VH-VL binders against RecQ-mediated genome instability protein 1 (rmi1). Designs and how they scored, part 6

Target 1, 235 residues: RecQ-mediated genome instability protein 1 (rmi1), of Schizosaccharomyces pombe (q10160)
Amino acid sequence: MNQTTTLSTELTELGVRVQNRWLQSLLDYLAKKHSTGANTTPQLVMQYLVASDIRESTTSEGAAPYIVSEQHNVRIENTMLLQIVRVREIGISIVNQLEYLNDLEELKKLKGQKVIRLVHDESGDEEQNDDDGLTEAQDAVQKGSELKKMCRLILEDSNGQRFWGLERKPIKGIQLSTKLGTKLLVKNVLVRRGVLMLDPNNTTILGGSIEEWDKDYFPKRLIEELKGELSKTKA

## First folded at step 13 (VH-VL; from k29 with heavy chain R105K)

Design k35
Fold by ESMFold2 at other seeds, look of step 14:
Parts: sequence; C-alpha cells; structure tokens
Structure k35 (fold): chain C 235 residues (1-235), chain A 123 residues (1-123), chain B 107 residues (1-107)
Amino acid sequence: as target 1 above (235 residues)
Amino acid sequence: QITLKESGPTLVKPTQTLTLTCTFSGFSLSTYGVGVSWIRQPPGKALEWLASIYWDDDKYNNPSLKSRLTVTKDTSKNQVVLTMTNMDPVDTATYYCAREYYGSKGWYAFDIWGQGTLVTVSS
Amino acid sequence: DIQMTQSPSSLSTSVGDRVTITCRASQDISNYLAWYQQKPGKAPKLLIYAASSLQSGVASRFSGSGSGTDFTFTISSLQPEDVATYFCQQYDSYPYTFGQGTKLEIK
C-alpha cells in the first residue's frame, strides 16, 4: 500500500521525478523475479532508471523549462535530469582523436595475442615534456589515460528536447569513452547562447547508459562519425 | 555486437547427462535486469522453455522436467551452463540460449538468441 | 501452466496482403506477450514485446495488439522476406510457454 508514493518521494529527494506508469511496471517486473521484490529500495530503482530512456521513465518536471537554444545569459536554478546523446572532444583536433582511437584498437589486437609491454614513464619533472616526439594521442596511450581537454555534449531531457552542453572545467567521467545515455543531474546551470555551461559544481554523473545507443559505439562508430565530421569541416 | 553461442555435445546416448554451455559477449550477467535462459525446440515442434538464471542468482526450472535440470553461471567468463540428466530420445531438439532483459524501454522478452545447437539422443 | 493457442496453424497469402494471426492465453497474462519470427534452420527473432511494443530494428509493418487473454499480430503489407513461422509467447509467469506456431507462406 502506498509503496509507489513512498518510492516516488524518496526518488524526488535524489533529484529524479519518475513517471508512475514506469515505476509501476518496474515494480511488477521485480515482484515476478524475486521472492523479496516487495522490498524495493530507491537505490535499486535508480539502477534501472540510469539504464532507462528518461523520455519513458521520468516526468517533465525534471526537463528544461524552455527551449534552451533560444536563451542567452539565463540561469536554470532547478535540478534537471539529462541523458548524454553524444560526446565530442573540441580542444583536440579530429585527426589526433582518430590517431588515438586507432592506437587503442591496435593495443586491443596486441592484447588478443600477447601481453602488452609498456615502457615506464616513471616520475620526473622532465619525462613529460611537451614534445618528446610523441603526439597527444601517443602520449595518452603511453600513459594509459583518456585523451581529453574539453568536451561538448549533446544532452536530452525527458521531453526529448536536445541541446548542447559545454564543459567549462573538466568533469571526471566525461570523455570520449563515456557511455551514451549516461545520466546527469544538472543544477543551477548558466545558459550562454543556447548552451549549458557545465562544470563539476553544477553537474553530477549518475552513470548508466542506453544499451541501444551505446552498443558497438566506442570506438568503431565514433571513428566513423568523426571521419564524417572531418569531411564536413573540410567541405 | 551482443551475441550468445551454445556449445556442447551434439550426440548423447540415452541415460547420459547433457551439459551445454552458453557463452555470450557484449553484455554482462552482472547487469541489473539481465537473465539468460535455455529453450529447446524438438524438430517440427513448439519451443519449450527449460530454465532461467538471472543477474542476482535467482534460478527457475521448468517443473515438467522434474529435477533433471541444473542451471549455473560464471559471470566472470560470461557463461551459463545447463545440465540435464537422464537424457531420452524424446529430448532430441535444438537447444538455444537467449537473453531476457529489463532495459531502456522496459521488460523485453527474449530479445537476443543464440543460433542453437542440435542435440540428438540415440543409441 | 498457461496454454497458448495460435490461429491459424498455417496461412498462404499474397505479397501486399494484410496478415492477421491470433493468440489466446488460457488465463490473464496482462500484456506480457511476445511475438517471434523463425525462419527454417534459424533461431527465433523477437518482433514484438509487451503485446504491442515494436523491437528495435524491426520493420514498422509488424504490429501487435491485445491484453489479458486475446492477442493479435499483424503484418500490414506482406513482403517476400516475411515467409516464416510466427510464435507467440507469454512471459507473465513460469513456466514461460509458447504457441504452436503459424507457418506463413506466399501463394
């Protein structure tokens, strides 16, 4: 009795406003799969929610309050729940990004046959100089790190409105390998020329993905998309 | 690409125990809402569900096969194993493993299937 | 166990025709019904889940409707590649059960 009301209230306190229809469908599924499915917690619901399409699972109260692309110099004070549609690195050339992705694929081939032997880049003020004969892509692969300076995101709200987000400061967990459909809570964000100005203080990564969007995306489909974008830039 | 593949013997003698392995890739059985099931199809007949095992270790067996079925998983190897005892010629069928998933659009049924393996029970 | 009864058992029709297949459950299964296509020598392919939801990548000429005990599967305009056997399946309760199938042919 009242389980959906209690869960909905608890989820709202976490910044998420679920559709009653979606929550009831999930609870019915859980009851069929577990003898203890009636002991559903908001944390368990969140595990399914971050894997959901928020257009189905959440209400418009967590969406953008207006057409974001038409706004300039406004602040959205309320918390929005958004899902990442695309991630693009805009502080590094597309050519260097393609080199990085191809180098990662070569490492996978090497691991598939033999153990990879990496040269040590032990600490030293001068072992990481700006031009030791390696490109940015080669440096990232050598260090085992993500290739990253500044990401631009395509974000989507519960109403299906898509808009840009620009990373003003690095947000840990936002990089080329970030899964499509990753859920974000964005609060008190400034909108400049139709773009959300994101930073670690206004953005919380909830995680998750949308399997349909993310399967076989990184790195193969990303490589194809970047090649297409390079062609448009040259044309 | 999300795939499942069945492996094991294709010929089994009556009374022997059949062991089939489902190896899958592109998803993990540790993912919330994921299950892997075994379904068989005798030649020219309807599909029959045998057993399911889920991300949280819940297991279900078709009661019509009594205690002949055991299903286990090894999440680190992306494998599910079906063991079926006391094989009989009526158990001749193509055996499939398939994924069940509560995903982005809700509760899918068996959304991805292996290609199946024919198991013949004959002396 | 929930018995699933399909009708008809076989159907022969022409390219471009509307095809209708029905499935009846022996008890209420809400909307937990799926439709599969199976071609000879191949595994089933999910077309419809939750009675009426189209699986990703499935052509829009396929549709499903119904709830409770009576369900309908429709191909709006039959194409040559649709020659197959079609099965309904309930996933409301264990054991999951399947209809006997409907073999669809082009005359």
Scores: ipSAE 0.740, ipTM 0.872, lowest interface PAE 1.0, mean pLDDT 88
Fold by ESMFold2, look of step 14:
Structure k35 (fold): chain C 235 residues (1-235), chain A 123 residues (1-123), chain B 107 residues (1-107)
Amino acid sequence: as target 1 above (235 residues)
Amino acid sequence: QITLKESGPTLVKPTQTLTLTCTFSGFSLSTYGVGVSWIRQPPGKALEWLASIYWDDDKYNNPSLKSRLTVTKDTSKNQVVLTMTNMDPVDTATYYCAREYYGSKGWYAFDIWGQGTLVTVSS
Amino acid sequence: DIQMTQSPSSLSTSVGDRVTITCRASQDISNYLAWYQQKPGKAPKLLIYAASSLQSGVASRFSGSGSGTDFTFTISSLQPEDVATYFCQQYDSYPYTFGQGTKLEIK
């Protein structure tokens, strides 16, 4: 059996449509690095794919079928493979987000120096404690949780088309700290006013990142971007 | 912020064993396609590749140095260690660690280098 | 071992000039060739990988071409900050090997 054809078929069953030239280049690299290059699995290929730029690694069959920003009340039934360009929290004020990011940065410096490992929930508190006088930012830092209400994403397909996605219901793994270039499979998604309406039922997070986009981004460059956006909100 | 930094002794006597540590940040050796390599440069001369170790535990040594080289890793500490036995004055060089990466655009060769450390071998 | 023969060993030229450096491999290395820039007292910096692919953040005046055994590195218009030593390197097979370098100076 032809290894490239078998792997491509198996990857398509996992929801991704790889470009043959990309797969062949990866297999050549693996053969030079490993005595077991002939035993390459689709799981191994997927690990390289989620770190790739899908404009290079995947075909247009996984892209949006039209210009998304110009559509309203249509459903994209096919599975799309997308990569996250940006994440924005739109349900929490920019000022509170900046407070959270600054406090989180200071907490990480303290933890690194003392080697303190926080359990997910130190108090075992399962109830909302709104009466403690802490802001949403202070509460998230204290609990060791993500500051999150509702995210809006900039997404990109294999053709380089960029469009908005709105989190209609919380999707676990989508937050301010989500790595840029994270790969998503999106299926049967509604488009409303040019925006993909995302939820846990139509969105699968494959993971990964694009190192060039993500390096030195969270939290420092995000803080600077939010500060710039705050000045435009007042103007 | 992707950085690598070499540390270890700067002066070694002939026949002694050199141990150098590469400490890196901004990436993990558990990432698929990542390797860390040791390369040296004698003063005024070409670069010479010494050894590589990869995310999947594959490792390679320059055969010209035969059994003198050992490379090991500690992924949790972001460290790679080079051990080189039976040092000789000819081994005087700047020693670099560098990252090899199969990344978003393919196979990059050595895309990030440490600043290097000069090791002098002298009686 | 794959020998990398680089020429010229040194080059003096003027700002704005086109610079060409060649590298020959002793056997076919496909396109697994990289070009590095090294300034005195500093580590090498990757400019070109896969013979012709420009590393992110590298100026577009740098380019590479070739495949197999013969490779060329070009600076389309020399700038003052380009004064450095340039090395080729093959990464087709172990041991990875480097050219001897080309020292580039401004007249």
Scores: ipSAE 0.682, ipTM 0.840, lowest interface PAE 1.1, mean pLDDT 88

## First folded at step 14 (VH-VL)

Design k42 (from k35 with light chain S53R)
Fold by ESMFold2 at other seeds, look of step 14:
Structure k42 (fold): chain C 235 residues (1-235), chain A 123 residues (1-123), chain B 107 residues (1-107)
Amino acid sequence: as target 1 above (235 residues)
Amino acid sequence: QITLKESGPTLVKPTQTLTLTCTFSGFSLSTYGVGVSWIRQPPGKALEWLASIYWDDDKYNNPSLKSRLTVTKDTSKNQVVLTMTNMDPVDTATYYCAREYYGSKGWYAFDIWGQGTLVTVSS
Amino acid sequence: DIQMTQSPSSLSTSVGDRVTITCRASQDISNYLAWYQQKPGKAPKLLIYAASRLQSGVASRFSGSGSGTDFTFTISSLQPEDVATYFCQQYDSYPYTFGQGTKLEIK
């Protein structure tokens, strides 16, 4: 059993079906570049795979079995490997999301400055009256937590088909700051009105990103995209 | 947003040791498949690869210069340092640091370069 | 060391013309060949990697082909902004080595 066949079998047991040509290319790179050669593990391969574009690195056996947008009330029982193209929060107003993102950028500026100057630049209190004077954005920034209620994803399979996924229940690791190109395993998922109904029981986050998609995206380009979406809503 | 920048002395006397620092942002040397390399270019001449250091601490020096070169990294500071001993006027060149990356579409060569720093070696 | 030989060393042609530059390796480097563009006073810019793959953000008029020892770089329709020196580089084995360059000018 050669190294490529053994690794492919082990990766398939983890739910990932790699293209043989991609795996051969990776093994050749590792043999030439690093001393890992004959002892390349499936764990090491996964580190490169989650950073890959699955359109090149994985086979159609892990893709959607049909045109998802045309389906209603069906269940995809097989395991799919998908990559996240976009994340949108749909349970919180765009205005509050923009406030949150702008406040994160303001904190970034303050962290870049010396403590003495920050003390002298502290502004006065906001009006504080009763139980809650804070927006969800202000509260998330104050707590140091993610602003999240319910996300909708644009997902892509190894064939380049793009479709929607909706978080039915919160999935840890899915939020506005989730890297573009993050890999997901989705198993036994219900499709309703052309949308994958995601939850923690059917979704496993493998991680990763696609650098070309994710660089300079969060929060700057996301802010620009949300402003554009807000303008269209007002028109 | 992804950048590398070389810093260090621009004038060095023969026999002295050159120390150059590459400071980068927008990526990490802790990422699988990432390396940072030093390449130089004498005025009007071809590029010459000097040394590389990778995320897994593997490092390689050009054999023609190996006893003169030391490359080190500090991943937490996003820095790579080149030290080159016994400088000579023939070492006058622009020195670049560049990223090597096995990314989403496979093995890129040197996909991002610093602006370079001219180092002149003269008496 | 693997020697990389480029041809021609300089080239002068007109806007809109097809440009072809060749690169020969002294031994088999599979497809581990990159092409760079360098303008005066600037760092090299990666255009092509793996002999034929276009780097993200690079214009589609640039292309590469070949494997083994013989490689070709092509600009399908020369633009004024393409005036530069072009280098090939092998990254099959250490030490990485570069071609001597091809200086491209407009008549």
Scores: ipSAE 0.759, ipTM 0.881, lowest interface PAE 0.9, mean pLDDT 88
Fold by ESMFold2 at other seeds, fold request of step 15:
Structure k42 (fold): chain C 235 residues (1-235), chain A 123 residues (1-123), chain B 107 residues (1-107)
Amino acid sequence: as target 1 above (235 residues)
Amino acid sequence: QITLKESGPTLVKPTQTLTLTCTFSGFSLSTYGVGVSWIRQPPGKALEWLASIYWDDDKYNNPSLKSRLTVTKDTSKNQVVLTMTNMDPVDTATYYCAREYYGSKGWYAFDIWGQGTLVTVSS
Amino acid sequence: DIQMTQSPSSLSTSVGDRVTITCRASQDISNYLAWYQQKPGKAPKLLIYAASRLQSGVASRFSGSGSGTDFTFTISSLQPEDVATYFCQQYDSYPYTFGQGTKLEIK
């Protein structure tokens, strides 16, 4: 068993079905860059994989087993590796989301100086949404917390199939600021009306991004996208 | 937006030491697969690679310039610094910093370049 | 050091024509070859990496092929904005080396 086969087996134990040609290309690159001849580990490969486009880096064995949009009341028992294409908050009005994002933009323009920093789960925090007359968006910015109720995702598998995922329970790390191309492992997920029903028990966030998708996206391009979605409901 | 920008003196006298700083934004040199390189181009001539420094602290210098080059990084400031000793008029060139990246679709070579800075070496 | 030899050194052709530029490496560099476009007073712009892969945001009329020592860069239908100097570069081994360039002009 050679190095690529051994690494592929080890990565499969982590839930990742790596594409052999992608792995070989990565190993060639690492051989040229590692001056000490360091042993390539599955952990090192994962660092590159979470930054990759899984359409190139992984095989169909980690993809959805059928056309998801055509399914109802089925369970995908196998582990899928997916990448996030888009995140949308659907439990909070678009107007409040735009207010939140505009306030974040103004705060970050002050040379990145953050004037409000709160630990959201610490004891003794100030938490009166009504006492200052603040909107939900203004309160989140002042507390330094994410504006979050319930997200819907556009997800993509290694075959390029895109489908919806809906949070049934909040998943820590999924919010408007989540990087595009973030990798998820999803196991034993219920499909309802063509939508994956996500929760913290069936979803593991591996992290990462796809730089070409995520650069210059949050918050400026997200604001533009939400404005476009709002104008369609006005017309 | 991913950008790199070269800064430093534009006029240097023979035998002096040149120090150029590459300041970049939109990426971190702590990211796996990232490197920053210095490349120069004499007027009307081909590009010449000078030095590279990478996320894992590996660094490489062009052997034709061997002991003249030092490259260092400050990841917290998003900076890479080139020091080149004993400058000569033949070293007159536009100096670029550029990113080398193994990204979402593989090994990109030099995918992002700074605008360059002309350094003239004369008495 | 790996010598990169480009041909031709200059080329004048018409809008809509097919343009072909070749690059030869003095030793086998597998597919670790990139093509850059450079306009006067500007930094190089990456067009092609890994001999044949198109960089994100680059027009589909640009393409590359080859492996080993002989490589070809093609513009399928020349546009006015393609007037520039084009360079190949090997990134197989240090020192990284560039071709001398091909100056492309219209007419």
Scores: ipSAE 0.777, ipTM 0.897, lowest interface PAE 0.8, mean pLDDT 88
Fold by ESMFold2, fold request of step 15:
Structure k42 (fold): chain C 235 residues (1-235), chain A 123 residues (1-123), chain B 107 residues (1-107)
Amino acid sequence: as target 1 above (235 residues)
Amino acid sequence: QITLKESGPTLVKPTQTLTLTCTFSGFSLSTYGVGVSWIRQPPGKALEWLASIYWDDDKYNNPSLKSRLTVTKDTSKNQVVLTMTNMDPVDTATYYCAREYYGSKGWYAFDIWGQGTLVTVSS
Amino acid sequence: DIQMTQSPSSLSTSVGDRVTITCRASQDISNYLAWYQQKPGKAPKLLIYAASRLQSGVASRFSGSGSGTDFTFTISSLQPEDVATYFCQQYDSYPYTFGQGTKLEIK
């Protein structure tokens, strides 16, 4: 066995099936870097893989086995490697999501400056509405936590097929701030009406991103995309 | 937004040591496959690669400059520092720092450059 | 050191023309060749990497081809904003080396 074949076998045991040409190109690059060329581990390769575009780096053996949008009530038992193209929160209104994102930007702006402490006026408080969208957004910003109820994802496989994934149950690490191009292993997933039904038991987050997709995306470009979606919904 | 910016003296006397700092934003030198390099361009002449330093601490210097070059990094400050000893008027050039990256589509050469800083060596 | 020989040294053409610039390496560099555009007073901008791969955000009128020692850079239809100096660069072996450049002007 040669280095490429050995590494490919080891990577398959980790749930990923790499293209030979991509792996060889990576090994050539690493060989030119003094400290890693001859002794490349699968763990090192995984660091580059999670930053890669899986359309370049992985084979169709890790892709969806059919056209997902045409399927109903089938189970994909094999492990797929997917990358996140988009994240959308669907359990909270777009208006409240925009408020949350704008408040995050305002808070970041204040932290980026030396700010003197202002004394609060002792004004009476108006009763807060228990609005799940507005109150949850304000609470998340105040606590520094993620705004999260239920996400729908646009996922992409190694063949470039894009399809929806819907959280059945919240998956820790999937939220509006999740980096675009984050890699997921998805196994034994139910497909209903062309949508992957995701939960913590069938989804493993490998991490990573695609820099070209993710740079300057959260929150500015997300805000613009949500405004565009709101405009189409309103007319 | 990924940026690099060179800073340091614009006028240096012969025999002095030049110290240039590259400060960058939007990426980290702890990221696998990332390197920062120094490249110079004398007025009206071709670009010349000087030195590179990478995420794994590997360093490379242009052998034509012998041991005049030292490159170091401070990953927590997003900085790379070039030190060049025994400056001579022939070293007058615009000095750039640039990123090298093995990214989502493979090995990019120098995909992002700083604006450059002109360093004049004169008595 | 790998010498990069670029031709022509300068070129004057009209808007809409096809532009071709060549670069020859003194030894085999596989496909580890990049093309840059540099405007006066500005840093180089990466256009092409791996001999033929278009950098993200770069117009599709730019292309590259070749492997080994002989490489070609093409602008399919010259635009006014393409007036610049163009450089090839090998990144196969240290020291990385650059061509001397091709100054492109509009007639």
Scores: ipSAE 0.788, ipTM 0.901, lowest interface PAE 0.8, mean pLDDT 88
Fold by ESMFold2 at other seeds, look of step 19:
Structure k42 (fold): chain C 235 residues (1-235), chain A 123 residues (1-123), chain B 107 residues (1-107)
Amino acid sequence: as target 1 above (235 residues)
Amino acid sequence: QITLKESGPTLVKPTQTLTLTCTFSGFSLSTYGVGVSWIRQPPGKALEWLASIYWDDDKYNNPSLKSRLTVTKDTSKNQVVLTMTNMDPVDTATYYCAREYYGSKGWYAFDIWGQGTLVTVSS
Amino acid sequence: DIQMTQSPSSLSTSVGDRVTITCRASQDISNYLAWYQQKPGKAPKLLIYAASRLQSGVASRFSGSGSGTDFTFTISSLQPEDVATYFCQQYDSYPYTFGQGTKLEIK
């Protein structure tokens, strides 16, 4: 009948190993705030877990089994629960990324404006050439799409170890606007030169964020961080 | 940026009903673990919790004021409204709205407050 | 209702001194206690939650301890900007209740 033990077992079957102290604290909070009382489901616990800092909410059984940066050509077969600390686009220049982010801020400040591309009006029924010389950044802003080619992540496990993850194949939901603290399950991943080789087959996005990390981050603080990175490469 | 702001009348006559609106941004009342509360502080006195409303529609009122208080929310507008009936000069206070949140590091208590609005009850 | 008794009601001390403020609950509140700083004309600011956990962005000279009924708030080395009223709050049970506050001044 032990609710904590039953929930822990169910969560472990979902790939998540919770700390008993964290789960007990959450259950006490829910009992004080929720009209249902003791009817807490693993689905409800997951809603709080994906918003948590996994260093407090999960056990080291979901962490990396060794110092990742010191490994080459090993495979981690077990499931790890990780949280995203940073996202960086590495297939597009920093200057072009800054143009994109600044243009997004300018567009969002302007309300009610319509930007209409005028077409030469000929009586012929001819197709437009969509390639009008816009940069990748300008094109993404105008189309309302993400600026993306290939991302590299800073990932963190429950022990606070941070390491790189490289997007070897596109993973839907990984882009510059991905929320900081997003939770990932990573299973059967190859480590090369201290970097996790991520793809859609070994990476499951659970979602969530860490509010303290993510508030007011995209795009304003990202712009500042990228400017700082650009300055270091010059000096 | 996460902010809350109180708005409403600053001068109320005895027996009138006070209606205050808390408008917030940077978070949603649809988020698990979020609540918004009303707290008041008479001049030179301790803070007094009045009412809370949560993401799951649960509401709680201070028992000493229960018959006078109504709290409602409009999640789509990011607003919480306090209605307090039969105002008296002893109800003169600064009224705050504040966020309660179970977040990344647990149960935060009132982690973010509005700037407050002084409501004076005078004949 | 849980009564929160805070001591002292006022305190005057020097920059660099260690400051200690206590808060007692009329019944066991586990660790569901918060400490706030409030300057005149401004809203309260959360410093410590869960009795001992430092809120993000709060200076490390602030700390809290205790559980059950007896709680302590400490400023390890008083700074000029710490002049304010400090108060505790229990959030274990409704109605949430607050201490009367401690007014901290520099002599």
Scores: ipSAE 0.767, ipTM 0.889, lowest interface PAE 0.9, mean pLDDT 88

